# VH-VL binders against Cytochrome c-554 (cycF): the designs that were tried, part 8

Target 1, 133 residues: Cytochrome c-554 (cycF), of Cereibacter sphaeroides (q3j2p2)
Amino acid sequence: QDARQIERMIEGRHGLMTLMAHELGKLGGMAKEETPYDAEVAGKAASNLSALASVISPELFPKGSAVGEAEDSEALPAIWEKPDDFAQKISGMEEAAAKMQAAAGTDLASLQGAMRDLGAACGSCHETYRQKD
Key: E = the ipSAE of ESMFold2; O = the ipSAE of OpenDDE; V2 = 0.75 times the mean of E and O plus 0.25 times the DockQ between their complexes.

## First folded at step 1 (VH-VL)

Design s8 (framework fv_sotevtamab)
Fold by ESMFold2-Fast, scan of step 1:
Structure s8 (fold): chain C 133 residues (1-133), chain A 124 residues (1-124), chain B 112 residues (1-112)
Amino acid sequence: as target 1 above (133 residues)
Amino acid sequence: QVQLVQSGAEVKKPGATVKISCKVSGYTFTDYYMHWVQQAPGKGLEWMGRVDPEDGETKYDPKFQGRVTITADTSTDTAYMELSSLRSEDTAVYYCARSGRLYYDILTGYFDYWGQGTLVTVSS
Amino acid sequence: DIVMTQSPDSLAVSLGERATINCKSSQSVLYSSNNKNYLAWYQQKPGQPPKLLIYWASTRESGVPDRFSGSGSGTDFTLTISSLQAEDVAVYYCQQYYRTPTFGQGTKLEQL
């Protein structure tokens, strides 16, 4: 692939993750009872998060964009070594986001349950496929 | 190799503002949350808040909300904690402490490295 | 807020003997989806910052001696020092990170 196209893709991935973290931060604040639960705010944040999660796909990870192959990349080679497992992780995140969208506007307890499942799904993917050292 | 080095002791009058620094080295500053913890003399540990150096997002304990401001300067790898409207009850050792994070983990982690502490004395 | 309560407030143990410190949370810190307890233990000596000993209730931090172990799940947790050494005299704190971080009040461990 074009080196500059790969660089743009890596920047795009980082931007997507930042926006998703922003929406998760709002939901997380309510789930941890640091901010008052608001069904409309929670519903909108969950809807935004679901839309952002739907953009995540293997297409965002072209060959040549791994850590060590491109600057600023934190994506581990395991993404390309285990494509079926990586696709399963993405599917799991989409399912968790959809459950959050269904639950967030109901009540605090429903938000809290869905939020922990969503956080675990996203964190598991990052722990397996993102470089931390 | 990981080090968190805090600024020196401060003596302030009631009503003043104090700003404490925590300079990090030995790791990528933007990969970890930086927290601030208060310990009054002879007392236990109390979480004040944290910052994500990557985007500047902060979260505070309601007890300190409105008086505490936590910031991060990525050009100098330094975190700051500013506490305003000081009272004698704010006399304490203040620690910066690092936690790991998952990008989407909304839960605050455990603290693997701590600064040496900064004593702030508030007296007339 | 999740309230963390330690017992005892202070404990005196002879060198070579077992020391046991308990920590109770006001609500469960076990996350069912990953089956992890969001609980850590710290050691603090006079004039020093706290030092991480245990995280995820039972995982020992790198460099921490084998005599330190953590156990428990949900709301009841224990820190055990199997054979007390002189350098273990300190205050010990449990901390939950399931919600906004809160610490126990501390247990002062002294040598008899």
Scores: ipSAE 0.005, ipTM 0.551, lowest interface PAE 9.8, mean pLDDT 83

Design s9 (framework fv_sotevtamab)
Fold by ESMFold2-Fast, scan of step 1:
Order: C-alpha cells, then structure tokens, then sequence
Structure s9 (fold): chain C 133 residues (1-133), chain A 122 residues (1-122), chain B 112 residues (1-112)
C-alpha cells in the first residue's frame, strides 16, 4: 500500500482503540464499583463499544503497517503470520461486546459478568498482537 | 478454605524500602482484586491501593501514590506491596484483603491476611 | 475523598442490652439507579484483622450472628447489636466504597 494510506490507517486504528478504551473505561469503572452503576450510561457505552468493535477487521491491518515497518505502529508481526488466529480473536471480541450490550443495561451484576468476559477477550487479543509499552 | 498468609514482621531504617508478600489459597487468585490496607498504632484503617492480578492493573490512594507499588505473581498466587522512602509515621500493621463478589471486583473485604508489622526506626 | 465520621468514639453497654453505633458520610453513598448504599461495617479485636459484619448497608455477612444489623441510607448509617454478648467487645469501623474506600475513625465498644 501507499505510505500515506498506511499512515492514515494507523491513525484510524489508534482513534478506534482510543474510542473503545473510552467506552470500556466507563463500563469498567462501574463494573469494578469505582463509580456508581448507572443503567442508562452502561447501556449507551455498551452499544457504542459493540458498534466500534464491529468496525475491527483484518482490513484495518494491511501488510507494511507493523511495528518497525511504519511509524507509530504497535501492531506485532504475528497478525500477518497467523491471520486465521487473529480473525478468530476479533470474532471473540465482537461476541463478547454483543454479550455486554445485552447485559450492561440490566443491573450491576449482569454488567460485571459480561465485563469479565469482555476484559478477557480484549486482553488476550491485545497481549498477543500489540507491542508492550 | 480461603487463606491469605502474609510475610513476617520487618524492621527498617528511615529512607529504606520494605516489600511484604501475601500468598493466597482456596480461591482463583486472578479473579479477585487484592487490596492493601495500613493501620498505624492506635489509629484507624487506611486503604492504600489494589491490584487486578489477571491484568496487573493497579489503583492507589493519592496519599500513597509515588511511594507504594503493588504487584502480583500469578505463578505463585502471591501479591506484594512495596513501600519506599520509609518514615517513622509508616510504622504500622499492613494487611492484604480481598472481597468475593460474584464478579470479583469489590471494595469491601470478606477475607484478610493476618497482618505484617513494619517498624521504622533508627 | 468521602470522609466517614463515627459516633460515639467509645461506649460501654451491659450484657444483654442494645448497642448502637452511628456513621455519617460527607456525601451520599446511595446510588439512585441500583438503590444500593455502598457501606460496610467491620469488627476488630486486638491483634486480629478486621472482620466483615455488614455490606450494602444492611446485608449481613454469612456466619455473622443475627443480633448484628445495619440500617440507614444516604449519609446516615447505624450498626445495632440487639443484645450485647461478651465476645462483642471490640472496635467497630464503617467503610464507604462509593468512591476510593475510606473508613470511619472507629468506635470502641466495652462491656459495662
């Protein structure tokens, strides 16, 4: 791909992850009882997170956009070495996000259960495919 | 049965660093926050911070930020609390504590370690 | 931080009589959506860690005798021991967990 297109895609990925982190922060704060549970806020955050997760696909990770190949990229080469596994991890995150959307607006206990699953799915993908800080 | 077993008493000089451990058994270590609470002699209880052992994420009370570091070793089911730049007012009993809410993330405490006395004196 | 204030600092009660300990928070610890009060009560005896008695302001921890009860909502909470037993001599602490946890200063309960 053109270098400019790769740079724009990396910026787009970072923006997507920042927005997802914002929604996760709200849900996580409530699930961890660091902030009071609010069913309306939780429902909206979960809906937003599910929509954002639906945008994630291997298309957002073109060859040439790995760490060491493009500036500001943190994506590990394993994404391109194990594309089927990476796609499976993305599907797992989408499934967990959808489960969260169904549960978050119900009550605190439902949010907490779904957040455990979502956190595990996000952490597993992130730890396997993102460079450590 | 759930047990939290802490390391033994420590005597430190001002300016030193102390690291105390909390070994858990009887539950899944990674599923519940581990908290640390300080109790100075004749004083009340002060929450220092917590760790999520599954991801290593921590949260600290502002009073202890910069001096306290909480870590976890999932291979040995052990949490650690390290307190640096020790002063005489850090002389206290330090407790590890956890709460077993269904999701694992709670800030009230069903289970406590036996406590570790840290004495800071010359 | 939410400041927790207990009253009295100490009290003496005869065996079989009622003991009441009060706890006030500097701001409400009641969440309107879930209708829960983020408040716990602990008992601490000399040389021992605190023991959880009550959580969510009024839910008794498993194994805690029914003579212990918690009540109140918002900013004003009470721990009641309906009939004091000798083993109840201890320091009692309230704790909020609506934000980062903070404890009251403690109430020392003695047998009269």
Amino acid sequence: as target 1 above (133 residues)
Amino acid sequence: QVQLVQSGAEVKKPGATVKISCKVSGYTFTKYYMHWVQQAPGKGLEWMGRIDPEYGSTKYDPKFQGRVTITADTSTDTAYMELSSLRSEDTAVYYCATGKYSSGWTYYFDYWGQGTLVTVSS
Amino acid sequence: DIVMTQSPDSLAVSLGERATINCKSSQSVLHSSNNKNYLAWYQQKPGQPPKLLIYWASTRESGVPDRFSGSGSGTDFTLTISSLQAEDVAVYYCQQYYSSPTFGQGTKLEQL
Scores: ipSAE 0.000, ipTM 0.532, lowest interface PAE 17.2, mean pLDDT 83

## First folded at step 2 (VH-VL; framework fv_bermekimab)

Design b11a (from b11 with light chain S30R; at its last look DockQ between E and O 0.06; V2 from the best seeds 0.00; counts 0 for: pae O 10.2 > 2, placed apart)
Fold by ESMFold2, look of step 2:
Structure b11a (fold): chain C 133 residues (1-133), chain A 124 residues (1-124), chain B 107 residues (1-107)
Amino acid sequence: as target 1 above (133 residues)
Amino acid sequence: QVQLVESGGGVVQPGRSLRLSCTASGFTFSSYTVHWVRQAPGKGLEWVAAIWYDGSKKYYAESVKGRFTISRDNSKNILFLQMDSLRLEDTAVYYCARGDYIWGSYRSYYFDYWGQGTLVTFSS
Amino acid sequence: DIQMTQSPSSVSASVGDRVTITCRASQGIRSYLAWYQQKPGKAPKLLIYAASSLESGVPSRFSGSGSGSDFTLTISSLQPEDFATYYCQQYNSFPLTFGGGTKVEHK
């Protein structure tokens, strides 16, 4: 696994996370009632988020791509030290995204409820596996 | 893995005070709104009080307002209920219950995890 | 305060029966309603939130419906582990309030 392949994976996972944050922003704004609820916009954002979450995998985190090993990485070494827990967190994010996809277009209460699980899943993974500011 | 464990219940005399505690583990306690809910023996559920994740807001049922104080210590993962001027109608199992998550700050005031409860009763 | 009226207060049923429980709010609460199951000596367990959203790990034989003021919990085919007391709870506004409960028991 050469340095160019590692850099390509880091760039790929950064792009994936950026797109997920974009869709989360729309859902979060509606959930907090900062923007009006719109079932069509919420449903599309949730569908995109579910698709993006489905491609998160350990292959995006090759050995040698941790913070301190590669220039642009924010991934903590714990990913490779606790692979079963990391896989569980990925599965939890996929499940929360699927729940959001089922709920977001129904009504605001359903979106808000699913956002609770999604927020917890995102926070749980990042708290353990992402370098903090 | 999510656990809520209440303690501090017991047998008291009317007019006295008790403090209940709820110790949280298996989740980030400081990211959740938490509640007290009670159930008199053989009766239904009654919401008692709520406190926001950071302690900035507190809400009480009318039946306990002015007598009970909800509080939390996020550094120790503990929820408290100070119960003053206890009355016979306060006889119940007291549950702590997990509510809303802070990320996003949502209108989701239902309870996904509950403790096993602690009993408050009165001597005769 | 929003009163929650739950009916019936009890149901005698057999395994395999379809069971329905209703809950009526004294004011419109949109879909801000949850359902709980409680077995004797145990804490309540969340089944449904947002009137119709099934909590993770809850069997699909449970379903919720309704909006506004009238809500229904349905158990499509009662199982032995479903004998319990069921509560609705509104979360449209504080104070949060529960229905009086419905005990589902063996014939």
Scores: ipSAE 0.422, ipTM 0.827, lowest interface PAE 3.2, mean pLDDT 89
Fold by OpenDDE, look of step 2:
Structure b11a (fold): chain C 133 residues (1-133), chain A 124 residues (1-124), chain B 107 residues (1-107)
Amino acid sequence: as target 1 above (133 residues)
Amino acid sequence: QVQLVESGGGVVQPGRSLRLSCTASGFTFSSYTVHWVRQAPGKGLEWVAAIWYDGSKKYYAESVKGRFTISRDNSKNILFLQMDSLRLEDTAVYYCARGDYIWGSYRSYYFDYWGQGTLVTFSS
Amino acid sequence: DIQMTQSPSSVSASVGDRVTITCRASQGIRSYLAWYQQKPGKAPKLLIYAASSLESGVPSRFSGSGSGSDFTLTISSLQPEDFATYYCQQYNSFPLTFGGGTKVEHK
């Protein structure tokens, strides 16, 4: 892949994470009781989040897109050093998102119950493979 | 609605011990990290200690480490602060505050709800 | 530990004024910054989290900006109920630390 293709993938995955954060913000606000629980809004947000999570794949992380290799990258070389672990964490995120989708629209307690695994999935991947500021 | 109510403050002598309590209601207590924050008279805010939702992790400010112990009883919705070897510089209003939800991997160590505080002072 | 330097320590203002408070971290804290309002004899109240996110129920005249090491709290048009002390707080890492506070007083 050329430099422009790599740049597009970096922009793509950044945009994906931004959109995921937006949906997570809705769910998190309700889970923390900062906003009133709304089953319809929660269900839709969880559905969106699950769909977005399913887009995460190694294709968004082409070789040459690591920190120090490409501009604006926050992806650590470990992604390519431990491809199996990276794939497992992606699967974990998708599973957690699916669980949230099944729970978010039922009641507040169910949403809150599913949030733990969801947050853990996000943190687990970022802690290992995203550059720390 | 979310409510935190501190108790146990009072007048103590240096070197003595005191135990503060914070009773929580209006939310799932066992799902949140909770904190103690103190404020000396006429001074600013100082974070004191934090305890994870299940008590698995505890954090302390250097100024109280080795002297204070944070704990919780999730079955009763109570947060505790055991203060040993008290010093004059520990004079303050002590607040309990609600921190991040159990999905704390999304870092949210700010305080969205506070108690009214309980005052700890010293006799000469 | 991360030190938070808040300025000014006090500011005199009138109703309707634009008030700006700054907070500087001794190291980068990304957007892990919160702002609080405290009135005499009362507990602090959360205003802003994640550097720029407005807490529910907080008037829109309050806004937060910044990332990395430099942050700003702005009150676009000061109201009578806004005279209070304001604090910034970083939650990038433990120990959690507050700024020294800024007292907004009547001119």
Scores: ipSAE 0.008, ipTM 0.619, lowest interface PAE 10.2, mean pLDDT 92
ESMFold2 (binder alone), look of step 2: mean pLDDT 92; pTM 0.944

Design b11b (from b11 with light chain S53T; at its last look DockQ between E and O 0.75; V2 from the best seeds 0.00; counts 0 for: pae E 2.9 > 2)
Fold by ESMFold2, look of step 2:
Structure b11b (fold): chain C 133 residues (1-133), chain A 124 residues (1-124), chain B 107 residues (1-107)
Amino acid sequence: as target 1 above (133 residues)
Amino acid sequence: QVQLVESGGGVVQPGRSLRLSCTASGFTFSSYTVHWVRQAPGKGLEWVAAIWYDGSKKYYAESVKGRFTISRDNSKNILFLQMDSLRLEDTAVYYCARGDYIWGSYRSYYFDYWGQGTLVTFSS
Amino acid sequence: DIQMTQSPSSVSASVGDRVTITCRASQGISSYLAWYQQKPGKAPKLLIYAASTLESGVPSRFSGSGSGSDFTLTISSLQPEDFATYYCQQYNSFPLTFGGGTKVEHK
């Protein structure tokens, strides 16, 4: 992959992760009771998050885009060393987002239960595949 | 594969002490609230104690306050229950159980994984 | 403390029967209710949380309903593996409390 394509993919996955964090923040705020529960806002946020999770693919992580190989990358080399595990964690995030989509609009207790699984899925992937600050 | 394995149960005399342990594997132990739940032989379930993922908060059933202490060692993935001033009514199988996830502390205090339990009983 | 009153204490049933178990909280608990199944010599298994949300891998013949103070677990068509004791548990507030249990046993 040439340097411009690698930079474009890094920019793209940063934007994807930022949008996911935005939607997750709305759900998290309601789950922690920091903002009022709103079934319609929760349902929309969960739908958006599910759509965003479905876009995560190996094409966003070309060879040469790891930390230390490309500017502004936070992706650890383990992504390319353990591709089956990375794919499994992405699939787990998609599954957790789908469960949230089914639960978020029901009531606060249902949102909170689905958030427990979604939080675990996101944390599991970041623990292994994102550079820690 | 999520696993919780209790140990330290046995036969004791009233008024003595025991320390129960629960070893966790297959998940990030330090990210979960964990609990002790007990069941007297032939009886129902009774929640005993909870400890937050970082140990910052602990909760106890009234029946054990002042006698039992819950604690955790996140570096070794172990949950503990120190049981002092034991009484005959403390006879039970003691389960450790996985509770809420740290990322949010979402008031989700139900138990998705349980250990096999360890029995505490008394001798004459 | 929130007392959970579970009824009946036992049910005698046959394979294929519809089984209904009820649980009443002594005060409102919104939807903060879970249901567990326990077989002899084994740890409890989570079936339902948030009153009506089925845990992953639990057969769809199990369902939960209710909110506030009155809750129901239903097994739409009892299977041989469903003979067990069932417990409700509130998690609205500490201390966490369980119902007394309902034993579903073979006729």
Scores: ipSAE 0.474, ipTM 0.842, lowest interface PAE 2.9, mean pLDDT 89
Fold by OpenDDE, look of step 2:
Structure b11b (fold): chain C 133 residues (1-133), chain A 124 residues (1-124), chain B 107 residues (1-107)
Amino acid sequence: as target 1 above (133 residues)
Amino acid sequence: QVQLVESGGGVVQPGRSLRLSCTASGFTFSSYTVHWVRQAPGKGLEWVAAIWYDGSKKYYAESVKGRFTISRDNSKNILFLQMDSLRLEDTAVYYCARGDYIWGSYRSYYFDYWGQGTLVTFSS
Amino acid sequence: DIQMTQSPSSVSASVGDRVTITCRASQGISSYLAWYQQKPGKAPKLLIYAASTLESGVPSRFSGSGSGSDFTLTISSLQPEDFATYYCQQYNSFPLTFGGGTKVEHK
């Protein structure tokens, strides 16, 4: 891929994560009881999050898009060194998001329960494959 | 894969002390609350103690409060249970179990992974 | 402390049977309830959390229901590998507490 295509993928995955964070913020606020639980809002947010999570794929992480190779990249070279593990973590994220989708609209406890796996999935991938601040 | 391995169990006399260890692997240990749960022979499960991911909070069952101390070394991925003033009723298999992620405020105090357990018994 | 009363203490069943286990909390615990399966000589295995959410890898024949004080674990069609002891656990507040357990045995 050329430099422009790589930049598009970097921008795409950054945008994707931003949107995921937005939906997660809604769910997190309720889970922390900072905002009142609303089953409908929670359900919608979870649905959106699950849909967004499903877009995460190795296609968003082309070779040449690592830190030091492309501008604004936060992707560590390990992504391409351990493609199977990376793929597994993506699957884990998708599964956690699906669980949240199934749980968020049920009740607060269900939402909170699902948040455990969701947070773990996010952290697991980022800890290994995202550049630390 | 997530793994928890307990050690340190054995035969002890009443009033003595024993220190259990739980070695964690396959996950970011320092990001999880971890627990001790015990089970007397032929009996049910009893929660014993919990320690927050950073050790900032500790909780104990009333039955062990003042006698047991839970601690952790995140640099070595080890959970500890210091058991002092042991009693016959402390006879049990002691399990370490993984609790909630750093999202502790979400109240997810259930246990998704367990060790194989280590047995603590008493000599007469 | 929140007391968890589990019933029955034991149940005899055959493969294919519908098995129902109940757990009652001494006070309201919302949906902060988990179910575990334990086989002899083994550590407990998480089945359900948040009263009704299946843990990953758990067969769909397992289901949980209830909220507040009364909860139910159901095995829709008992399989040979399901003969074990089951425990409920509340995590509404510390101290965390378990039910007394229910042993599912061969009829």
Scores: ipSAE 0.070, ipTM 0.748, lowest interface PAE 2.9, mean pLDDT 92
ESMFold2 (binder alone), look of step 2: mean pLDDT 93; pTM 0.949

Design b11c (from b11 with light chain N92Y; at its last look DockQ between E and O 0.77; V2 from the best seeds 0.00; counts 0 for: pae O 3.8 > 2)
Fold by ESMFold2, look of step 4:
Structure b11c (fold): chain C 133 residues (1-133), chain A 124 residues (1-124), chain B 107 residues (1-107)
Amino acid sequence: as target 1 above (133 residues)
Amino acid sequence: QVQLVESGGGVVQPGRSLRLSCTASGFTFSSYTVHWVRQAPGKGLEWVAAIWYDGSKKYYAESVKGRFTISRDNSKNILFLQMDSLRLEDTAVYYCARGDYIWGSYRSYYFDYWGQGTLVTFSS
Amino acid sequence: DIQMTQSPSSVSASVGDRVTITCRASQGISSYLAWYQQKPGKAPKLLIYAASSLESGVPSRFSGSGSGSDFTLTISSLQPEDFATYYCQQYYSFPLTFGGGTKVEHK
């Protein structure tokens, strides 16, 4: 029961991160001017990203789900060793997503400005809490 | 949490050199473009130089081009400004400032965090 | 090089006043403009990026408007902590350039 729940949480958080990366990719492509800016597409992507970020919670990271403890996990033990820092980084991602939601539909310059904080928030969490390749 | 601390300012002599340092903490320094901005006493702000997150690109104001060199050591989280052939007009407080984030530069060349500044003065 | 012309250079105001500061670029810069506040002896503080986007933690009484070449910073109801010098900065192209500053001071 416990082992099965751990497997479902690992699968769930992987799916969550994949969907966030999908929406982030749309915003990033516009920010780098690799795709044309589209206010409607940007606004929808930012709204979706904000909703996805709000679902990140401790229940997705149960004890026993670290790399080396559970099959297919990439989560580093630091998550459970530094819970206050992990919570702060999650809060930072939510704040950056909200900033993007407010800015993305205004114009390209606004999307680009919000993207620098959003990119930094995502990278900061992964640098500390995700297994490196 | 984010901190930028400048050092190396002081009294400068005509034609001599000075090296400013800026030590960064509380963020992934190697992911950000960083800048020097100066302010002469009683005057406005003047952008001086920028360096890309990996050091691959450098930009300078015309007033310092050929005399100043911006550089960084990402392993030590330090930004540098080597100032050669110093002149009276270089007298200023020098700030280091955090600019745009990696992943192709989002054309966001404004400064969200600044150091406290270090004073460079000139005596003729 | 893009020259940024800021006006007025100084404004005397009272707490509660609506204060407007303008900045004109010598060519079109789209919305690539930031506003900063600087108090004596301190580093500048970012208020607004992308002409109109409020930086996190900045009070909502600050707002920015404009695009192209004409920009405005507005303080809707001046507070005692808002007496400071304000700078605009374009980041459309290098070299990055600032306006000359606007000092907002007590009447």
Scores: ipSAE 0.547, ipTM 0.853, lowest interface PAE 2.1, mean pLDDT 89
Fold by OpenDDE, look of step 2:
Structure b11c (fold): chain C 133 residues (1-133), chain A 124 residues (1-124), chain B 107 residues (1-107)
Amino acid sequence: as target 1 above (133 residues)
Amino acid sequence: QVQLVESGGGVVQPGRSLRLSCTASGFTFSSYTVHWVRQAPGKGLEWVAAIWYDGSKKYYAESVKGRFTISRDNSKNILFLQMDSLRLEDTAVYYCARGDYIWGSYRSYYFDYWGQGTLVTFSS
Amino acid sequence: DIQMTQSPSSVSASVGDRVTITCRASQGISSYLAWYQQKPGKAPKLLIYAASSLESGVPSRFSGSGSGSDFTLTISSLQPEDFATYYCQQYYSFPLTFGGGTKVEHK
């Protein structure tokens, strides 16, 4: 891929994560009881999050888009060194998001329960494959 | 893969002390609340203690409060249970268990992974 | 402290049977309830959390229901590997507490 295509993918995955964070913020606010639980809002947010999570794929991480190779990249070279593990973590994220979708609209406790796996999935991937501050 | 391995159990006399350890691997130990749960022979499960991911909070069952101390070394991925003034009723298999992620405010105090347990018994 | 009353203490069943275990909390715990399976000589295994959410890898024949004070674990069609002891656990508040357990045995 050329430099422009790589930049588009970096921008795309950054945008994707931003949108995921937006939906997660809604769910997190309710989970922390900072905002009142609303099953409808929670369900919708979880649905959006699950849909967004499903877009995560190795295609968003083309070769040449690692830290030091492309501007604004936070992707560590390990992504391309361990493609199977990376794919597995993506699957884990998708599964956690699906579980949240199934739980968020049920009740607050269910939402909170699903948040555990969701947070773990996010952290697991980022800890291994995202550049640390 | 997530793994918890308890050690330190054995035969002890009443009134003595014992220190249990739980070594964690396969996950970011410092990001999780961890617990001790025990089970007397042929009996049910009893929660013993919990410690927050950063050790900032500790909780104890009334039955062990003042006698047991839960602690952790995140640099070594080890959970500890210092048991002082041991009693016959403390006879049990002691399990370490993984609790909630750093999302402790979400009240996810259930246990998704357990160790194999270590047995504490008493000599007469 | 929140007391968890589990029933029955034991149940005899055959492969293919529908098995129902109940757990009652001494006060309302919303859906902050988990179910575990334990086989002899083994550590407990998480089956259900948040009263009705199936843990990853757990067969779909297991299901949890209920909220407030009354909860149920159901095995729709008992399999040979399901003979074990089951526990409920509330995590509404500390101290965390378990039910007394239900042993599912061969008829």
Scores: ipSAE 0.187, ipTM 0.776, lowest interface PAE 2.7, mean pLDDT 93
ESMFold2, look of step 2: ipSAE 0.499; ipTM 0.843
ESMFold2 (binder alone), look of step 2: mean pLDDT 93; pTM 0.948
ESMFold2 (binder alone), look of step 4: mean pLDDT 93; pTM 0.948
OpenDDE, look of step 4: ipSAE 0.036; ipTM 0.719
ESMFold2, look of step 7: ipSAE 0.502; ipTM 0.838
ESMFold2 (binder alone), look of step 7: mean pLDDT 93; pTM 0.948
OpenDDE, look of step 7: ipSAE 0.030; ipTM 0.714

